# VH-VL binders against Probable Brix domain-containing ribosomal biogenesis protein: the designs that were tried, part 37

Target 1, 224 residues: Probable Brix domain-containing ribosomal biogenesis protein, of Pyrococcus abyssi (q9v200)
Amino acid sequence: MMLITTSHRPTRRTRSFGHDLERVFPNSLYMTRGKKTIQELLMEAYDRGYERLLIINVWKGNPLKMTFIKVHPDDWGYLGYLYLHGVKLQREMGFRGLNPIREDMPLVVTTAKRVGLDHLAFAQVFSELTTGKFVPRGDKSLLSIADKYNTDVLAVIERHPRGIVVNFYRLDVTKERAVGPLINVKIWIMEDGRRWDYKEAFGIKVKPRRKEGEAEEGARKDSH
Below, E stands for the ipSAE of ESMFold2; O stands for the ipSAE of OpenDDE; V2 stands for 0.75 times the mean of E and O plus 0.25 times the DockQ between their complexes.

## First folded at step 23 (VH-VL; framework fv_anetumab)

Design e3 (from j6 with heavy chain E102Q, light chain S27K; at its last look DockQ between E and O 0.04; V2 from the best seeds 0.00; counts 0 for: pae O 6.7 > 2, placed apart)
Fold by ESMFold2, look of step 23:
Structure e3 (fold): chain C 224 residues (1-224), chain A 120 residues (1-120), chain B 111 residues (1-111)
Amino acid sequence: as target 1 above (224 residues)
Amino acid sequence: QVELVQSGAEVKKPGESLKISCKGSGYSFTDYWIGWVRQAPGKGLEWMGYIYPGDYDTRYSPSFQGQVTISADKSISTAYLQWSSLKASDTAMYYCARHSGQVTPAFDIWGQGTLVTVSS
Amino acid sequence: DIALTQPASVSGSPGQSITISCTGTRKDVGGYNYVSWYQQHPGKAPKLMIYEVSNRPSGVSNRFSGSKSGNTASLTISGLQAEDEADYYCSSYAGSNTYVVFGGGTKLTVL
């Protein structure tokens, strides 16, 4: 599905988050960044048959940033970015030592039963970023969706007072609750101009953006 | 069976306050967003905002942010649209409409409308 | 802030097919599958005809169909009937804290 790596100098927490994602993105691999360039990572991802490259950074003020890149030898490009309020690791949710998923099954992206349009929009966006299969929730149970699409793995988009949450279920581990990681999104941006910002969505007063602050969001392209 | 019933027409003067209502019946009121849509005489539809009565999460169109208050009382299955000081330009038909945000992410049930006339 | 673009009017004779367009951008119609269509007769509330681009709610005639190509959604009405004469509005999700935008509306006249 995807090759997962980090910035050049990851924290221990960032590496743990990358490994947690490896355990919920089917047929995906966490790879140590080392000194590799983006071009080298793209070729590695292409050679291994991955459609996406995911790069995880620590972003100012202890949030994480996730950068999603389309893998193609001649037509690669940045797809979008998630800026996070924070994450909860699988171990912080009570789960340790889960095995990566090597079986051929899709990641299903769906929502909680009680969401708004911004959650439905993000579920579609998240499925595009991850190559997951977006399945509208309606009144269906997670078990019925999993059975229909022959998967054990669901990413569930949930409401949060100050963000949008992605919570991962591994139904082969437990049917009672999510295993994580939990991702609390504060901003998402697609390269095609679609975006969401929690301050705008919740009517929070916004300080004027600093000109140098645009660069601090880490929106630079790491290409060529 | 499923319906939204709005309060009656209003004739007001500029500067007066107003609160109009939209009562839902025949469905789980707290499970659906209630939106407000304005239609000025002879004009098109304008989304004003919506509220989720389950937890009162409220969103406004930028054109109406700070101009109106959208609220609800889930104990009586009723949503509200409120002005603190009406202007003549507020003269319009106001619809409430149910939006699932789930199965049919669209306005599938509409109230009959409340005509608000603001004139001296 | 940017309304979806619809033709101001369209006309057809009974039995014909007509198509009403709804053009937006990648940030709304092109980027999401949350396009809906509403019919409004004079003095009446709007009625949902199509949701999620092409789905018909229960009770809507199969003469009404919806589609999307790129940034343009289309409502097609086949076998025009006199009662189809009405205003038609498209709607889409549009980000940047605006959740719903409507098109400007199209007056359908059945000749």
Scores: ipSAE 0.636, ipTM 0.832, lowest interface PAE 2.0, mean pLDDT 88
Fold by OpenDDE, look of step 24:
Structure e3 (fold): chain C 224 residues (1-224), chain A 120 residues (1-120), chain B 111 residues (1-111)
Amino acid sequence: as target 1 above (224 residues)
Amino acid sequence: QVELVQSGAEVKKPGESLKISCKGSGYSFTDYWIGWVRQAPGKGLEWMGYIYPGDYDTRYSPSFQGQVTISADKSISTAYLQWSSLKASDTAMYYCARHSGQVTPAFDIWGQGTLVTVSS
Amino acid sequence: DIALTQPASVSGSPGQSITISCTGTRKDVGGYNYVSWYQQHPGKAPKLMIYEVSNRPSGVSNRFSGSKSGNTASLTISGLQAEDEADYYCSSYAGSNTYVVFGGGTKLTVL
């Protein structure tokens, strides 16, 4: 399904996050980035039969961005980006040493029962990014959904004060709670122009970025 | 601006019924749980329960189950807390608060509170 | 019964750092990692200061921080100011995450 890697020189936490994702994306593999270029990664992903390349970018020691790339020899391209507020690792959620999923099953992407339109939109986007299957939650239980689609793994989109959360369920591990990782998304951007920003969604006044260009024009007038 | 506005202070006698209100504005009222929190004079916060106005799913604290009724009218973005028969021990400040999501117990928006005084 | 225990009171001088603890009775209680902190001034509604152990809502001073170790969540207030004098409450999901529980509250006095 997905080849997962990081930017160059990832932190331990970022590597751990990559491994956590390997455990919740069916038929996926975390690979150490090393010195490999994106092109090399794409070739490797293709050779191994993966449909997606996921690159986790690190900033200040934490996962900052998730980049999804379509793996195709004739049609490779960026699909979209998730900008993160942060993540909670499986170990931080009380789960360690989960085995990757090697059985043929879909990643079902759904939502919490009570979410807004933005969450539904993101669930669709997330399914596209991950080659998952979007399933509207309605009033159905996660177990019911899982049974219907013959899967043990669900990505559940949930509300969060700082954006949108993706939480992962492994029903083969526990039916009681999510196993993680928990991904807190603040912005997502698709290559087709679709986007979402938590600040805009939540009505948070973003100070207008001072256009860097206006500061240079003022300095030129005084030198004459 | 996102806000919750509660009904005014109430002075009641034991045995009387009461219904207080909490009106939401500035956000999609149906998309967030509304909780009720009791605070007796000089005491701490007590979660009573919450309701999801979108489908009127209601959950109570075990301590308040059967003691109060939480309801809502989504058409007017209003949640309610009601007693069938007040007791002196019901004297408290009552807050409504918006629950930020199903995964986090954070109440990010609060009403101003409704003081309920029950005295003989 | 799932309970969150806080100290009844804490005090500090202006400029100091103080910490308020919130200890859960059970480790296996779902939602314990979702600890929130609220500030309440006299006669005012509570204000959310921290959610999910360590996250600050917009508009909350960076002097407020949250952490957790084991079954104990902590609120730290650095650079203590007179305006910080208030009651502070922790909260978390309890049981099967179907209900919320508050701590007993901590009165912070700025000396």
Scores: ipSAE 0.019, ipTM 0.580, lowest interface PAE 6.7, mean pLDDT 88
ESMFold2 (binder alone), look of step 23: mean pLDDT 91; pTM 0.940
OpenDDE, look of step 23: ipSAE 0.008; ipTM 0.515
ESMFold2, look of step 24: ipSAE 0.544; ipTM 0.810
ESMFold2 (binder alone), look of step 24: mean pLDDT 91; pTM 0.940

## First folded at step 24 (VH-VL; framework fv_anetumab)

Design g1 (from b1 with heavy chain G54D Q102E; at its last look DockQ between E and O 0.21; V2 from the best seeds 0.00; counts 0 for: pae E 13.2 > 2, placed apart)
Fold by ESMFold2, look of step 24:
Structure g1 (fold): chain C 224 residues (1-224), chain A 120 residues (1-120), chain B 111 residues (1-111)
Amino acid sequence: as target 1 above (224 residues)
Amino acid sequence: QVELVQSGAEVKKPGESLKISCKGSGYSFTDYWIGWVRQAPGKGLEWMGYIYPDDYDTRYSPSFQGQVTISADKSISTAYLQWSSLKASDTAMYYCARHSGEVLPAFDIWGQGTLVTVSS
Amino acid sequence: DIALTQPASVSGSPGQSITISCTGTSSDVGGYNYVSWYQQHPGKAPKLMIYEVSNRPSGVSNRFSGSKSGNTASLTISGLQAEDEADYYCSSYTSDSTYVVFGGGTKLTVL
């Protein structure tokens, strides 16, 4: 379903994240970026039959942004972006050496049983970005949903105090818990104008950013 | 390697102000929430609130909202807990703790604690 | 804040298995897979033992396990040892806020 790569000069953690995604996006491939341009990547993705190109960008040694691109030789375009608080790798969740999914099955995108409207909206958005199938959760179990849609892999949208979490289940590996990777989203933006920002959603007022090298004075300093 | 180091014990009188500190090292300080947890003598743990040092996003427990100020200075990797007017009932051990920014919704690293004693 | 309900104390002999319960509501323990457990020895800071209901951090003995059923989470310690004598706290998020809640704590005595 997608070709997965990174910005130029990725860290080890970013490569690991890309490989983890390869193991939960059916029929997907992680490819080393090297010196390839976006246009070269789009042509390779098209020639291989992928519908999406995913680029993982790095800042401060962590994967902090995911860029989703529609693959088409003449009608390609940016679809949307996820800005991340962070990720948790499969190995950090106790899972190593999982095989990529070789069967022709869909990625199902659903939610935890108790979520808000923002989570439902993001589940639709994430399914559009990944070509997954959005399935509303209701009171259904993940196993019931997986059986109905003939899949072993689900992306589950969950609550988090700082944002929205995507957590991946591989029911062929275990029915007890997620295998990861886990993605903590702080902002998502679609090119069609839909967007979400955790600060706005939680009613957080943002102080003006201090320039680097200036220290705040006054109430935060004491003689102790 | 990864640690939170808190300021030393304090002995204060009712009505005095106080600011205690929690310095993080060995990790990316701005990528994790820093929480404050109170433990009164012989009592359990009480979550007071937390701050995200990257943008100073601050959340308080309803029981402590308006009673304390949580702040941070990311340039020196330090979080603070402050009272404008201490009460005898503020006598407690105060812990800072890191809440994982890698979507581990738990307090995985704890400071050693700061004992605050407020008595006449 | 609101405390999750834990038994005040539990005891066991070396080698036994014991279970500590943590009961909340569908708005916290029952509604999320974000239950964690902390061990606290006298005079020391708490230590994370279990997160996300059943996961152990590196360095925590596999004698410690966690589970959840409905609104009740459980910490099980198998092969009880003298060093396990401590206070144990559960913690969870609440569904109508991004707040954290702790349980009241359980004193484990190894006889």
Scores: ipSAE 0.000, ipTM 0.480, lowest interface PAE 13.2, mean pLDDT 85
Fold by OpenDDE, look of step 24:
Structure g1 (fold): chain C 224 residues (1-224), chain A 120 residues (1-120), chain B 111 residues (1-111)
Amino acid sequence: as target 1 above (224 residues)
Amino acid sequence: QVELVQSGAEVKKPGESLKISCKGSGYSFTDYWIGWVRQAPGKGLEWMGYIYPDDYDTRYSPSFQGQVTISADKSISTAYLQWSSLKASDTAMYYCARHSGEVLPAFDIWGQGTLVTVSS
Amino acid sequence: DIALTQPASVSGSPGQSITISCTGTSSDVGGYNYVSWYQQHPGKAPKLMIYEVSNRPSGVSNRFSGSKSGNTASLTISGLQAEDEADYYCSSYTSDSTYVVFGGGTKLTVL
């Protein structure tokens, strides 16, 4: 499904996050980035039969951005980006040492029962990014959905005050709660122009970044 | 040490305005939601709302929407809870609490509480 | 609106194990993982004991454990001690409305 890697010189936490994703994306592999170029990664992904390349970008020691790239011999390209507020690792959620999913099953992408249109839109986007299958939640249980699609793994889109959350369930591990990782998305951008920003969605007024240059011109006028 | 320190006890009359404070220290104040929790005498905990100090995003419980104002001054790492017109029913202990993180829906640090007494 | 229901009171003898339940009105109460437990001694601020159903913060005794089955979360206190006498509140973050909800609280008496 997906080759997962990081930017260069990832932190331990970022590596852990990559491994966590390996455990929730069916038939996926985390690979140490090393000194490999994106082109080399794409070639490797292709050679190994992966459809997506995921690169986790690190900022200040934490995952900041998830970049999804389509792996195709004739159509390699960026699909989209997720900008993150933060993540919670599986180990932080009480789950350690989960085995990757090597069985053939789909990643079902669904939502919490009560979500907005933005969440539905994101669920669709997330399914596109991950080659998952979007399934509307309705009033169905996660178990019911999982059974219907013969999967043990679900990505559930949930509400969050600071964005949108992706939470992962592995029903083969537990049916009682999510195993993670939990991903808090603040912005997503698709290559086709679709985008979502939590600030816009929640009506948060972004103070215009004072261009550093305009502060200096105002101080000079008052001294004459 | 991470801590929240609240302003002192208040004794007020009905109709008076009040603003109480909660100051954070020992951590990046802007990176955590600060919530307010009411506890009436002998009663349980009631979540009132929370504010994200970085951009002052504020959310209220439906029960407290329009009844109180939550604000913050990130420059001094302080959150506020205020009433424009107090009622006797506002008599309670008020706690501020730090959200455990951006993605964690728990309050891991609590202030010592501010007792507000509203009586004629 | 999501409501959390707790027993009004529970009691136990020193050394015993007791369990406090917290039942939500929905099977998806604040999401499966968003249950917290707080301990409150008289005249003191609440203290986080468990978060996300079963995780203990640093400094919390391993005698405290959390679990969930269906729409019911449980706090278990093993090896009950006199100091455990307090009020306990469950809480849940609501993934549908982004609100926090508290249970009604449970008074634990150590006999």
Scores: ipSAE 0.496, ipTM 0.812, lowest interface PAE 1.8, mean pLDDT 90
ESMFold2 (binder alone), look of step 24: mean pLDDT 91; pTM 0.940

Design g2 (from b1 with heavy chain Q102E V103I L104F, light chain N33D; at its last look DockQ between E and O 0.03; V2 from the best seeds 0.00; counts 0 for: pae E 14.6 > 2, placed apart)
Fold by OpenDDE, look of step 24:
Structure g2 (fold): chain C 224 residues (1-224), chain A 120 residues (1-120), chain B 111 residues (1-111)
Amino acid sequence: as target 1 above (224 residues)
Amino acid sequence: QVELVQSGAEVKKPGESLKISCKGSGYSFTDYWIGWVRQAPGKGLEWMGYIYPGDYDTRYSPSFQGQVTISADKSISTAYLQWSSLKASDTAMYYCARHSGEIFPAFDIWGQGTLVTVSS
Amino acid sequence: DIALTQPASVSGSPGQSITISCTGTSSDVGGYDYVSWYQQHPGKAPKLMIYEVSNRPSGVSNRFSGSKSGNTASLTISGLQAEDEADYYCSSYTSDSTYVVFGGGTKLTVL
């Protein structure tokens, strides 16, 4: 499904997060980035039969960025980006040493029962990014959904005060709660132009991004 | 602006019925749980229950189950708390609050409160 | 059922740092990681100050911070100001029972 790696010189926490994702994305692999270029990673992903390359980046020290790339020899390209408020690791959620999923099963992407349209939109986007299967939640239980689609793993989109949360369920591990990791998304951007920003969604006044170009013009005028 | 506006103060006698209201504005009313919190004079906060206006799913605290009825009318973005028969012990400030999510028990928006006084 | 225990009162001088504890029962089912803190001034509605143990909503002063160790969550207020004098409540959620519980509240006095 997905080759997972990090930026160069990842922190221990970032590496742990990568491993956590390996455990919740079916048929996926975490690979140490080393000195490999994106091109080398894409080639390796392709050779290994992966459809996605996921790069976990540290952005300005903290926050995280998840970059999804389509793996295809003739049509590789960026699919989208998730900017994160943060993550909660599986170990922080009380789960350690989960085994990766090597059985053939889909990643089902669904939502909590009480979510808004933005969450539904993101669930669709997340399914596209991960090659998961989006399933509307409705009033169905997670177990019911999992049974219907013959999967043990679900990504559940949940409401959060700081944005959107992705939480992962491994029903083969426990049916009682999510195993994580928990991903708190503040912004997502797709290459096709679709985007979501938690500040806009929550009505948080965002200082207008000073167009980078206007700052340079002001400095030039004062030097004359 | 996101806000919850509650109905005015009530003065009642024991045995009387009462229905107080909480109106939401500035957000999608159907997408958030609305909870009710009781605060007796000089006492702490007590969660009573909440309702999801989208489908009217309602949940109660065990302490308040059967004691009150929580309802909503999504057409007018309003939640309700009602008593069939008030007691003197029901004297309290009642707050409605928006619950941020199913899994996250944070009330991020609060009404101004409704004072209910029950006295003979 | 989760019971949250807070000290009845705490006090501090302006500029000091104070900490309010919120201790849950040992039977914390998965929801205790979702600790919230509320500030309530006299005659006012509560205000969300911290959610999920350590997160601040927009508009909340960075003087307020939250942490958790074991079964005890803590609210720390640094650089104590007169305006911080209020009642503070912790809350948590039990996923199994799907209800919210509040602590008993702590009265903070600024000396």
Scores: ipSAE 0.021, ipTM 0.608, lowest interface PAE 4.3, mean pLDDT 88
Fold by ESMFold2, look of step 24:
Structure g2 (fold): chain C 224 residues (1-224), chain A 120 residues (1-120), chain B 111 residues (1-111)
Amino acid sequence: as target 1 above (224 residues)
Amino acid sequence: QVELVQSGAEVKKPGESLKISCKGSGYSFTDYWIGWVRQAPGKGLEWMGYIYPGDYDTRYSPSFQGQVTISADKSISTAYLQWSSLKASDTAMYYCARHSGEIFPAFDIWGQGTLVTVSS
Amino acid sequence: DIALTQPASVSGSPGQSITISCTGTSSDVGGYDYVSWYQQHPGKAPKLMIYEVSNRPSGVSNRFSGSKSGNTASLTISGLQAEDEADYYCSSYTSDSTYVVFGGGTKLTVL
């Protein structure tokens, strides 16, 4: 479903994060960036049949931003951006050597059972960015959702002290906990003007939603 | 060996400024939050706030907002707690503690504490 | 502030099991699995005993266990030993606020 790459000159941690995403986005591929331009990446993704191009931007050795791009030879475009507090790798969660998913199954995007409206909105946004299937959680277990939608893979939007978290479950690996990677989001922005900022969500200074077209490589420090 | 080592005990007078430190070692300092916890003599634990040294994102307990400054210098793996004007009620033990990671919010490693005494 | 309510003190004899309660609300203890427990001996820093309701860090005795039912978390200590005499604090993160709150603490006395 996605071609995954990085900014130029990624660190080992950033490459590991890209490979972790390859293991939880069904039918997706991590590709070394090398010297490729965005246009070259789009053509590669289109030729391979991917609907999305994901670029992981690095800053000071850490993944800081995820840029999602709609793949189309004539009608491509930026869809949105996640700015990150940080990530936790699968190996840091105790999982190594997981195989990519090559079977035809959807990524299901849902939430923890007790979340706020911001989390529900982001679950919808994340499903749009990834071409995942948004499934409202309600009182259902992750296992029952996975069985109903014929998948082993769920992205679960969770509450976290610093922001909104995406955590990944692979129920073919274990039914007892997430395998990761964990993505801690501080800001998300859609090109259509929808956005979320953790500072606004905490009621410090309420700001109107605005569209923002960030550079696909490199990042700035957040302001408070 | 993961450690948080705090600066030594302080004896101060009301109105003086103070900055105490917490140095992390044995782990990636910029990848974890550092929190500050106050314990007045004979009392319980109170969370004051925490900082993420990776980007200096700082959060305060509502009870301590505006009363202290939490900061860090990632180049020397050190977090700080600072008062501009100490009060006698600031007499307490102050702990720094590492937040165990982004997934499982708990304070897994604690400094030894810094006793601050504010006396006339 | 979100209040976590603990009994001020509990006591038990060596070899017994005891349980310390920590009652919050549906916005913290009841709603999320972010409850942790800390042991503090006099003059010492707190030590993490339980995180995520029921998980033990490496090096914590399996005599310590945690659970949750509704809005109440519990720390259970089986086979009480003299060294277990300490203050115990629960804590939780809250939904929608990202604050950490501690309970008021429970003094455990081993008789």
Scores: ipSAE 0.000, ipTM 0.453, lowest interface PAE 14.6, mean pLDDT 84
ESMFold2 (binder alone), look of step 24: mean pLDDT 91; pTM 0.941

